# VH-VL binders against q960a1r229to459, part 1

Every score and structure here is a prediction.

Target 1, 231 residues: q960a1r229to459
Amino acid sequence: LKGDRIELLLPKNIDQFKKFKKDRTVISSGLITRFVSTRNPKEFSQKWISTKYVKEFNEITVNKDSVVVGAALNIQKMADTLTSSLSINIGKEIDSFIQKFSSPQIANFATWTGAIISGAKSSLSVSDLLILFNVLDAKLTLLNNSGELTQVAIEEFAEKKLFATHTIVNAIFSRSLTGFLFCLKLGETSEQDSTNFNFAALVGNQVSRIFVGLGGQPKRLTSLEVHIDAL
Unless a header shows other numbers, all headers, positions and changes below count from the first letter of the chain; Kabat numbers aren't used for antibody chains.
F, E and O stand for the ipSAE by ESMFold2-Fast, ESMFold2 and OpenDDE, each averaged over both directions (binder to target, target to binder). V2 = 0.75 x the mean of E and O + 0.25 x the DockQ between their complexes.
Where letters were taken out, [cut] stands.

## First folded at step 1 (VH-VL)

Design m1 (framework fv_ramucirumab)
Fold by ESMFold2-Fast, scan of step 1:
Structure m1 (fold): chain C 231 residues (1-231), chain A 120 residues (1-120), chain B 107 residues (1-107)
Amino acid sequence: as target 1 above (231 residues)
Amino acid sequence: EVQLVQSGGGLVKPGGSLRLSCAASGFTFSSYSMNWVRQAPGKGLEWVSSISSSSSYIYYADSVKGRFTISRDNAKNSLYLQMNSLRAEDTAVYYCARDLYYDSSYFDYWGQGTMVTVSS
Amino acid sequence: DIQMTQSPSSVSASIGDRVTITCRASQGISSWLGWYQQKPGKAPKLLIYAASSLQSGVPSRFSGSGSGTYFTLTISSLQAEDFAVYFCQQANSFPLTFGGGTKVDIK
């Protein structure tokens, strides 16, 4: 796919994606559809590589023990997948929480990957999607510049700033998550609608996961987890 | 095995109404955009309507806008098309179809089709 | 609306023949074109998406090419099960539109 100022590569499988990624900007199917429809060359004068036709970035796989959500999927499709595949209490809270930080217009076009990377990069603001991934113990499948696939915890991805050296392929969520999920967002009253505080807790029978966001990446409240698990 | 099973067609007079249903199984229904595509007897395919996984984005062909309503019930794994003010030109086999993936607008699985006949 | 024009409307061919079907868009659609096969009394089946990507389970004798406004579907060696009607579809913008169809008949 080639324009006067625009080169868009459309790899058909992960091996072609690995070969052609190089210095190209990664784009999802939603952004491509919008880009093609507007045909504004002043905004799109760069080299791009699409995830649209690479199955690993677009697949949803519900296994016995896990749910896999491709990196090119939007926030709403991710939320719908989790809601239908995780426990009723956890799913209900995910749906409720996402409605508080993402409008339907944004959730149906923005990728969850873009929101996670944005949150991981921030040192000043909190990220609602990032804290949700933290409390759900999400794992990310990452592709490095050597073409190797690795799996890391969301906390490690953010702490090591792996967004600078890796491409996110998918997110993996455990279907063995048990307990009650509670998420809270306290937004600012500005036009920018930025979050200044968030909280997420998954309280299980043996292990609890509790996170608070006050700026930058969420902090795990391990001492509180120990006390709750002892009850 | 992915299956889309349709029901609700029939013969109706001009100005009448019908509701088509499409029951999904074998995949996570709530994760896919769904569509209705029709085909008049002996003619080609015409896209009718699309609905996103959460129902946040809905599109209609100009020929049915204001008369047809697409909806879904993710808890029941079902897609619906409410057809009002039916006209002779709405006579067709109606197919429900699943997007290959979100916003792809390519249809990888189709229902068996439901015949809708609008005649006096 | 984007108009999709297919040619030919019908083609007569023998088993083993190479068959080429063309599709033209009234405006540029980049590579956002799919191809479908439909047999009498059956729902359509997706063969190719994004102009040239072969759908899983579709035989390798089917291939697609093109970009912008001109696209082709090729069946390299026609088999008995390939006698059907073929449709192109643009996925560039709403409303989604299909070509008029090409019927591949026995010679």
Scores: ipSAE 0.000, ipTM 0.426, lowest interface PAE 16.6, mean pLDDT 83

Design m10 (framework fv_ramucirumab)
Fold by ESMFold2-Fast, scan of step 1:
Structure m10 (fold): chain C 231 residues (1-231), chain A 119 residues (1-119), chain B 107 residues (1-107)
Amino acid sequence: as target 1 above (231 residues)
Amino acid sequence: EVQLVQSGGGLVKPGGSLRLSCAASGFTFSSYAMNWVRQAPGKGLEWVSSISGSGGYTYYADSVKGRFTISRDNAKNSLYLQMNSLRAEDTAVYYCAKEFGYDYAFDYWGQGTMVTVSS
Amino acid sequence: DIQMTQSPSSVSASIGDRVTITCRASQGISNWLGWYQQKPGKAPKLLIYAASSLQSGVPSRFSGSGSGTYFTLTISSLQAEDFAVYFCQQYNSYPYTFGGGTKVDIK
């Protein structure tokens, strides 16, 4: 990029974002998303797109059946929204769990989308935010290069590596989720203790959701869910 | 102190062209999106066009798309609206407006420039 | 396009009266709404942004409330300098759209 000027693009809504993104690959990097030419991938682009100011990416909508959290919001704002809009036994654990894996400095700055994409890309480390989204049955609204909006489960987003071809618009959580949420993180990132595990279980009145992270995408423990639901 | 000073209005015949200017001072011009808003005599406000801080991206109301061009010169702290193929319904006071730093609301406005299109 | 319906079209009130103006969006706009005051022969002036945030320098008798599709601007105790036309504006999506305006006359 040398000493050349960089154009920072600041779309204000999803229609502007679609026009700025047309025929370009968008690379997410927290508050700033860089894009490169799709025709010449080796060429350096001096145009960067910020998702920070896109209105739809900054919205929080609490409906009767769901809560929608925009893609540009930080981890703490997402946590505060879920804590106040989901059942008390789920919300309390979300707040507690986030405090265990994210300092106030990180939670008030880093976007939840950056954390989710980072977690989905990793094949070796566990992701606390990704397992939380899995246990809560989160759905993501995605924008493709053709301007089409689609809704996918968090498990599908990670399995199909949709972060490479789609932009996250928001996350959708069901307000019909009931029961008790339990989350654990074990291990350290030090060289002496390289083994990390995380675990999340939502034990509901109808169906339980149980996940374990041993590295890479969290695994659903369906046999254990069946046993618990039978109790 | 933020100031937006407009010029370039006047009387033109249908099909004619006119260029409006808005000179900005008191803030970092290149850091803010700028807008044009018009108001026909005795009527309400109508948004016309928007331009990003860098000048790289522009938006237009359907009523002016293909006829009007918004542009800016960040070295001169100036905003422009080139109006072509003018119609009687384009008759209005035209305002330039700056977007607010914490929001997209228009925190400062120019004094307005009258554009009259008549035969 | 998002249509902004503003009511009433005009209101006559006495000094000290409470005046309420409403604005309804044809679809959800969250809190991306501003209120402007326009006096005869002058450019509009921003009063409220983000539906409820008071712009610096604006008297505290002005307040905004609402979210989604229903919004209100309130003047708690009308003064002589408040005779003007008031407009709401959504900036949730392009094209930006304004309400039809409410003229406030002091009796």
Scores: ipSAE 0.000, ipTM 0.417, lowest interface PAE 16.8, mean pLDDT 81

Design m11 (framework fv_ramucirumab)
Fold by ESMFold2-Fast, scan of step 1:
Structure m11 (fold): chain C 231 residues (1-231), chain A 120 residues (1-120), chain B 107 residues (1-107)
Amino acid sequence: as target 1 above (231 residues)
Amino acid sequence: EVQLVQSGGGLVKPGGSLRLSCAASGFTFSSYSMNWVRQAPGKGLEWVSSISSSSSYIYYADSVKGRFTISRDNAKNSLYLQMNSLRAEDTAVYYCARDEGIYSYGLDYWGQGTMVTVSS
Amino acid sequence: DIQMTQSPSSVSASIGDRVTITCRASQDIYNYLGWYQQKPGKAPKLLIYDASNLETGVPSRFSGSGSGTYFTLTISSLQAEDFAVYFCQQYDDLPYTFGGGTKVDIK
């Protein structure tokens, strides 16, 4: 799409996206829908590039050992995919937790990628989606400006601020995760000093993953994991 | 560390001109849209102008169209506002501010402000 | 243009008080709203982006809520450093527009 003040490129696969990305601003499917509907888009970049029609950014692949969720999908589609492909206990908790922090309006509109990047940029806010990705041991497939793909743990993505230099292609979740998932969000109901707080624990028979958000990026409680695994 | 350092304000008579500068450091200046926002003494904030990363898209508030020109020099990491045909109602502190654009963090970093006084 | 109506214009409060500021847009802006704090003689500081996300370095006592046309900024337990003017701003469409501001002053 081209107009007086915008050129919007609509690549159909990742090779085209790599070729045309350069200095262009990446736009999600939600914003593209709004752009075409209202004809009143934000225009702060010389050229825009859409993920909406890029096959690889919109794919869901359920393999024997993993689930791959494309970066252009909304939070609800991601949640539905995880709920249906991971263990029953883990899936139920994911569904319950997302319902607590994301309204249906937000979950059906906002991309999970946008929410993860917002959470990773914050130093004092807790991010419910980011802690969920941490406890689930999510990996992200990233694309740099040179067209190279790499996979990183969600913790590395946040710690190294890779959102500044990379485009997220997809998230990868292990289907081999076992145990009970427990997620908690606390904030306004706290007495005395109000601090935003979230918590996520996956407690398995041989390995546990435990994270706490006290402001900023979630912290892994490795000492507690060792003690629980010993029990 | 992101920094925006401003210069170029002062006192001018109506009909005069001033050029404001904003020097950026600590980020890839050429990747961000930039804005000018002003605040008249004792009043609220008014957006004045924006410029895209490549200068291809430039916008002005109706109150300044035809009189003000926003520009940038990405090689020098600098943003400018050329103000012509100044009026008493242009008297304000002028701020430069960074904008992320469509992923929408609002105006996340601001310069310290430059006072522009237009009086006879 | 999108008009942003902010209320109240001023509020007198004591340390420890909960302060709520509201902002109404003349049309649907989704969640494309930021909140800013401005202290005398200083540039505005971004507190909240995308209506409810706390900016890096901002204390957790600040929170934002709302979507569409109605938004609120809440300071859960007012501290001495919070006496300032607060502005909402839509960034859904150009021109960017700000609310009129709310001065939070000492009782």
Scores: ipSAE 0.000, ipTM 0.406, lowest interface PAE 15.2, mean pLDDT 81

Design m12 (framework fv_ramucirumab)
Fold by ESMFold2-Fast, scan of step 1:
Structure m12 (fold): chain C 231 residues (1-231), chain A 124 residues (1-124), chain B 107 residues (1-107)
Amino acid sequence: as target 1 above (231 residues)
Amino acid sequence: EVQLVQSGGGLVKPGGSLRLSCAASGFTFSSYAMNWVRQAPGKGLEWVSSISYSGGSTYYADSVKGRFTISRDNAKNSLYLQMNSLRAEDTAVYYCARDTWYDSSGYYYPFDYWGQGTMVTVSS
Amino acid sequence: DIQMTQSPSSVSASIGDRVTITCRASQGISSYLGWYQQKPGKAPKLLIYAASSLQSGVPSRFSGSGSGTYFTLTISSLQAEDFAVYFCQQLNSYPLTFGGGTKVDIK
């Protein structure tokens, strides 16, 4: 915009990113993170920070107990990483979810971080990706204003709206997840219809994780018995 | 029976290009990640590239990044390695190998089946 | 990058001998380690996965142990068909890396 000024910062490591972020509220958009900091509302000045060259935001690591997916990765790359790292049953359902509900244009260009934040901010819409992260027991590595890295459950991130005070660095998924993943979305008839609820379940012999979404943060069900005929 | 049958190797001059193919049979190809591994004459094994089972995620060794492209065609049960800007140090036998990344027990299994290998010689 | 240091680089042993090969990772890799056998002119063959699990069809004289940064492959009673080069591989993180190999010659 005319009269507006944008300064792009290109940190080359996490320490430079922490210095540039220090004492500023950060808006994460995947590859580009934006600072909105002005002492005078009539004077427009924005600083944008790139995560492109910072290792921690771009890495994919498969360990014995976990899969780590950097915040700058797009939805398709995140899905492919999980599909190749988690059990075949879980991977097939993730692949089906992405193919059914995301076009190639969206999945190959939109970041998973952007989709999670958008879902966490909504009080009216049901977020497919957010409920998927809930059922998979995802943890997020977050950077706070003090430069401290912490890990929180996706449920806590969404409930406490931590996107307002923290920058997402990566997502961590347990490789110990077992069982069958099942996702159900109701109200998918046309572009004019909004999804008014969705349901996701991970069903195993010892542990089951069941979530319903009616807008905002998905809620966990603890006393529901689920029988899946396709087991 | 699981089989990986390779083709496409040969002699090429420095700066040239080759495309390697690996044809899979005996298993559901679209359910497995795939890899390329090379071995220079008289040397050890060097991992070159990996591809997810959908083809959406690819990984490369620094030595080949920007020059080599891994791809797959799940409808044809085939894996490919497009090699551009070839150098003398790329001379090696190239193997395709099947990956067992996903397991409900939480274990990451190494490359359980390998192709027979394709010789690539980069020489003037 | 995780460096895999394999030792010894070569060993000569008699049929019936116990042979032990060591692999050390420069960083912790939990149990994400595999062992391969490569005979002259042939592709590598998987012997051990997850550091200690024997691949189907592999003779029980082969065994693997270790976790974290220190791993061993043991052949309890060397046979003539065990003449080969053995490689370890870490599967903890990209780039995937192999050990330098150990050549086992039957004396």
Scores: ipSAE 0.000, ipTM 0.409, lowest interface PAE 18.7, mean pLDDT 77

Design m13 (framework fv_ramucirumab)
Fold by ESMFold2-Fast, scan of step 1:
Structure m13 (fold): chain C 231 residues (1-231), chain A 120 residues (1-120), chain B 107 residues (1-107)
Amino acid sequence: as target 1 above (231 residues)
Amino acid sequence: EVQLVQSGGGLVKPGGSLRLSCAASGFTFSNYAMNWVRQAPGKGLEWVSSISGSGDSTYYADSVKGRFTISRDNAKNSLYLQMNSLRAEDTAVYYCAKDLWFGEYYFDYWGQGTMVTVSS
Amino acid sequence: DIQMTQSPSSVSASIGDRVTITCRASQSISSYLGWYQQKPGKAPKLLIYAASSLQSGVPSRFSGSGSGTYFTLTISSLQAEDFAVYFCQQSYDTPYTFGGGTKVDIK
C-alpha cells in the first residue's frame, strides 16, 4: 500500500477542532471506536482529526437539572457519571445493563459516542447503548460542518442519520427523571454475541418511556404486551 | 483563493494525441488528490481519472484505460493528462477538479474547462 | 459500477416555487452522495456533500436528504440564479459516477 502523507490533528479545544474539522474526516478516540471513513480504494493524502484531547469533549458537568457527558469519554466513565447523578434506581439498572453488553475491558476503552454511532448506523442489529439513551430521553449536542451547534433528541439523531453530517459534542441527561428503569437483553448465550432483541422501560414521574429493539432503531411504544414462552 | 487554470485543448484527428495542463494555486497542491472529469457536448459528467497527492497512485475509467496517463508535478503545482489514441467519443470539455479535503471524495473546485475535439 | 438514475430529466418552474430532484443508486451508497449545479458554459459547483451537508457559501434554500439508494435535492424557493442543470454524484466507490442531470428551466 503506497500512501500519501498522513497528518493526525490533535486539537485541544472546540475552536481549534472547528478550524481543523472543516472538510476533514473525524476520528474518534480509542482503537475500538468506529471511524468515519469511505470505501474508496484510492491512496490519497489523509488528514484525520481526533477528538481525544478536545477539552470540551472530555468535560463532565453536573447541574441542578441536568448532567452533561463529553463525547470523548469512555462508556464506563459515562456510566459512572450517570449512576452518581441520576436517581439510585435508575443508576443501579444502568450499571447492571452495561455490564451485560460490555466487558470492563471494552467499557474502559471504547467511547460512548462510538457505540451510539455504530448502533445508529446498523439496520440489522440491535444496540443496547442506543436503547438506553432512548429510554433516558438523552439529548445530543451536535456540531455541523458550518461550525453551528444544535441539540437534538437521540431518536432524531438516529432517524435522520445525523452521524453522517454532524460531530457529537456531548450528551445531556435530565436529572428530573424518576422511578424505575428496566432493561432486558435477549438472544445469544455468550455475552459477546449479538443481541437479537432488547427492551427498555422507564416508569417515572411524568410519562412512561417504553422501547423495543428488533434490529435498527428502537421503537417507542405507549404500551407493550409481551408473551415470551422461552423466558 | 483557490484557482485551477487549464490549457492544452484543441482539434485532433482520430488516433492522435493531446496533452492537457492544469495550473493550481491557493492551496497546498501536494496534499490533495486531483481529478479529470469530462463532459461531451450536451451530455452529462463522466469521471476520467484521479491521481493521489504524492502522485504514487493513479486510477482510470475503463473507457480511457491504456490510452490516457494522468500525472502531476508538485514542485510546479501542475496536473497533466496525456491523451493518446484519441477516438471520436473522447470529444468533450475536460475539467480538472480538486478533491474535497482528506477522506472526502467530492469535487469542491473546478478548472474552467478545456475543449477537446476529435474529428476527421 | 454504481449507476445513478436521476429524475426528472427536466422541470419547468417559476420563481418562488419549491423544486425537488431525485437520485437513485443501483446499490447502497450509505450517505456518500453529492449534488452539483452547472450553469451554461461554466464548470459545475458543489452544493451538497455527504447527502445533506451544505457546502460553504451555498444558500440555505438548498437542502439534501436521503441515504442508501434514494436521495433528494430540494430548492425551497427558486431564485432567478437557480435556473441550471443539477447532477448527483456517488462518492462511495470508484469510478465516481454522476446522474444524468436535471434541467431546471423557466415556465
Scores: ipSAE 0.000, ipTM 0.404, lowest interface PAE 18.8, mean pLDDT 80

Design m14 (framework fv_ramucirumab)
Fold by ESMFold2-Fast, scan of step 1:
Structure m14 (fold): chain C 231 residues (1-231), chain A 124 residues (1-124), chain B 107 residues (1-107)
Amino acid sequence: as target 1 above (231 residues)
Amino acid sequence: EVQLVQSGGGLVKPGGSLRLSCAASGFTFSSYSMNWVRQAPGKGLEWVSSISSSSSYIYYADSVKGRFTISRDNAKNSLYLQMNSLRAEDTAVYYCARDYDYVWGSYDYYMDVWGQGTMVTVSS
Amino acid sequence: DIQMTQSPSSVSASIGDRVTITCRASQGISSWLGWYQQKPGKAPKLLIYAASSLQSGVPSRFSGSGSGTYFTLTISSLQAEDFAVYFCQQANSFPYTFGGGTKVDIK
């Protein structure tokens, strides 16, 4: 045996990331042990690739019709971006809701992608960030094994377990979302009896999106969705 | 149909310049790294230059550094090779070729799609 | 630069013959070697990648083996369309380098 060794690659652009991803585990940042050139490849038992310096994973782009949030950004940066880019009522509710499930310390260090993937994998826990993405009709830009970029709805990402085969590049939110957002989290801080529920409803002029979290992936309440005739 | 179509070759005198073009169709050009490879008459293959999909990483063979410039226009699905200060030893058929990612993010590259080749002759 | 030495430089063979071509690298390149076929007046065609993986659409009579510094391409039961020049290429590092080529000619 030669023992365990760590290789961490720090690509500077998406082309390098595509070229060097291969069998490497993706991380947004964190522990930097050493950058190893692939021109002189070595055998390593633990292989990591960082998104930290790749523009596409770290960008925030506010367009006329959409807001794009890179996958390497933390929960607070995502929340601040949405709060300042979406309607006032929706933004206020996002800020309020995030404060109920994430402390400032956690929100400033944890990535939104980590939280979304954890929520999508869970069959038991209520996921507050996942229900928020569901109610906001978020789209994810995914990178597949062929180096192709595709966009999928957050609901499809979770249902098809695409976290197992794809890398999240960014999230896209529509700026045409209108109406009122209402989010609710009810829970008990008992380790043995967790009675956690969450609820999110976006009531818009042409379509309403209503979700409830009872454990695992949020359930869409399609039978309760109504068109709202708002002035 | 996945293909690369080349143009721009010809006969030039030593010290002259030529610009080669390679037009891609049938695939997402902006997702692939591209190469130029040349072959002198009756000789073997020599890699000339490589450009990443975003143009951020460019490599040249020592024999052409400072004289040749590889570039691409992803909006036009086109790859270019600007050849300056041409020498008799640059006489060759020039091929454009696409890097093959047999598994996404592989760090070993092969060339799976090739242009038909463009003859460049440098003589007086 | 990594030097690729290919042998033989030429081989005369008959239809149905087994042909073996060898490629040696001046330093270790793991399994990162490809094989190409080139017919007169045509661009090269990728046959084998990662030393032993057969490219889609390439007949199963072609096979590759080896790792480190020593590699072989084998053509079992040579066919008429296989008379061509074959090149190996290391994919370990830039600059990419090719072997000198092996011409497989009719006996």
Scores: ipSAE 0.000, ipTM 0.410, lowest interface PAE 15.5, mean pLDDT 81

Design m15 (framework fv_ramucirumab)
Fold by ESMFold2-Fast, scan of step 1:
Structure m15 (fold): chain C 231 residues (1-231), chain A 120 residues (1-120), chain B 107 residues (1-107)
Amino acid sequence: as target 1 above (231 residues)
Amino acid sequence: EVQLVQSGGGLVKPGGSLRLSCAASGFTFSSYSMNWVRQAPGKGLEWVSSISSSSDYIYYADSVKGRFTISRDNAKNSLYLQMNSLRAEDTAVYYCARELDYGDYWFDPWGQGTMVTVSS
Amino acid sequence: DIQMTQSPSSVSASIGDRVTITCRASQDISNYLGWYQQKPGKAPKLLIYDASNLETGVPSRFSGSGSGTYFTLTISSLQAEDFAVYFCQQYDNLPWTFGGGTKVDIK
C-alpha cells in the first residue's frame, strides 16, 4: 500500500492527540531529532504521531500538595522541577543522583518518559531513573487507545508493561514527601558480563520506601532487611 | 468551491426518530473530521458530535449520548446523524461543519442548516 | 467541561463605532479559540482562528487578541453588514464549547 510514504502528525493538544493516535506509532523527541539529522525517510515506513508539541505533555504544574511534570520534558527539566518543588533533603539527593548518573548532554536531550520506558522494557539493565521514581512513589497519568485517562503507580506501570498499550501524559509527585533520600549505584558497565546494582531509599520517621535493582523491575524491601556498612 | 448541503429535517413527535444527511463537494471529504452543531430557536450554539476522517474516533455531547449516532460514507462524500428517542429539547437547527486535520479544529465551512422540530 | 463566558450579551452601536466583545475561559486554553459571526437565518461564519488570525476574505476591521483565559474581538469601525450575533469557541479540549453569544444591534 503506502509503505513508501511517511505521515508524521504534530498535534498541538491532547484532544488532537487522542483523535489522531489510532493506528499510529508514538515517537519520542529523540527519534524526531534522529530523523531530521539523517533525512532518510525510508528508515520510517509507519504512520507516526509526536508528543513533542502537545501542550499538556509539556506542562509543569506546582500545586499545594503535588507537582506534575509533562511527559515530553527532558530529564534535566524534570530534575530541576523536583529539586525546586520538593523538600530540601529530597531535592538535594535528586540533583546529586542525576548529575552523577546522567551526563549533561543526555539529561538535556532525552525525555524522562523515554528513560522510564527503556528501563521498564529491559530485563538485564539496571534503570537509575525507574528506581528513583519507585522510591518517590511517582504516579503516572496514562492515556489508552480509547481516549481514557487513568492514574497508576510507577510500580504497576512497569509490572503490567503498560508502555505497550498506553501513552504517558505526565508524572505526579507528592510535595508532602518527607525524610532523607539515599541513592547508590554499584558496578561497572565496561564489560558485558559485569553485574550492576542500584539501591534507593527514602527514610522518614513514619514511613520508609526501599528499592533494590539487579536488572528488570526494582524490588521493594522492608526497612528492617537493609543493613548498610561503610568500609 | 467547498460546499456542504444538508437534508432530512422535519417535524416529529417525542420518542420518534430522524436521520440527517450532509453532502460534501469541492474538497477531499475523506481527509477531514466532521461535526454536528445545533442551535435551539433564539439560543446559542451547542456542539453535538464529531467523527474523525477514518471514523476511528467518535465523540458525543452528554445530552445526546446513547440516542444519536454519527456516521460517514467517504465513498459517497456524506455525513449522517441518526437521531433516536427525540425529546422536545432536541428542537433546533442542526448544522454540519468541516474541521481541519493537523490541529485546525475551527469549523469551516458550515452547511446551511436543517430544522428539526420535536412536538406533539 | 471548559465553560466559555461571553460579555456583553448584547450591545447597541452606531455605524463607525468601535465595538469590543470579550470571552473568558474557565481554564487556560492557550490560543485555541475561534470567533464566528452569525447573521439572522444563516449559518455561522468563521472570522478569526487561533485567537488572532484573520480568516481569508474577512475585512481588516475585525481583529482578535488574547491568550490563556481572556480574549477579545474588536470591530474597529462598525459597518451596516456587521449587525449580527458573535460567538467565541474553544477547541483546546472536548467537548467543544461556545460562548453564549453577543448580539451587536443598531442604536
Scores: ipSAE 0.000, ipTM 0.433, lowest interface PAE 14.2, mean pLDDT 80

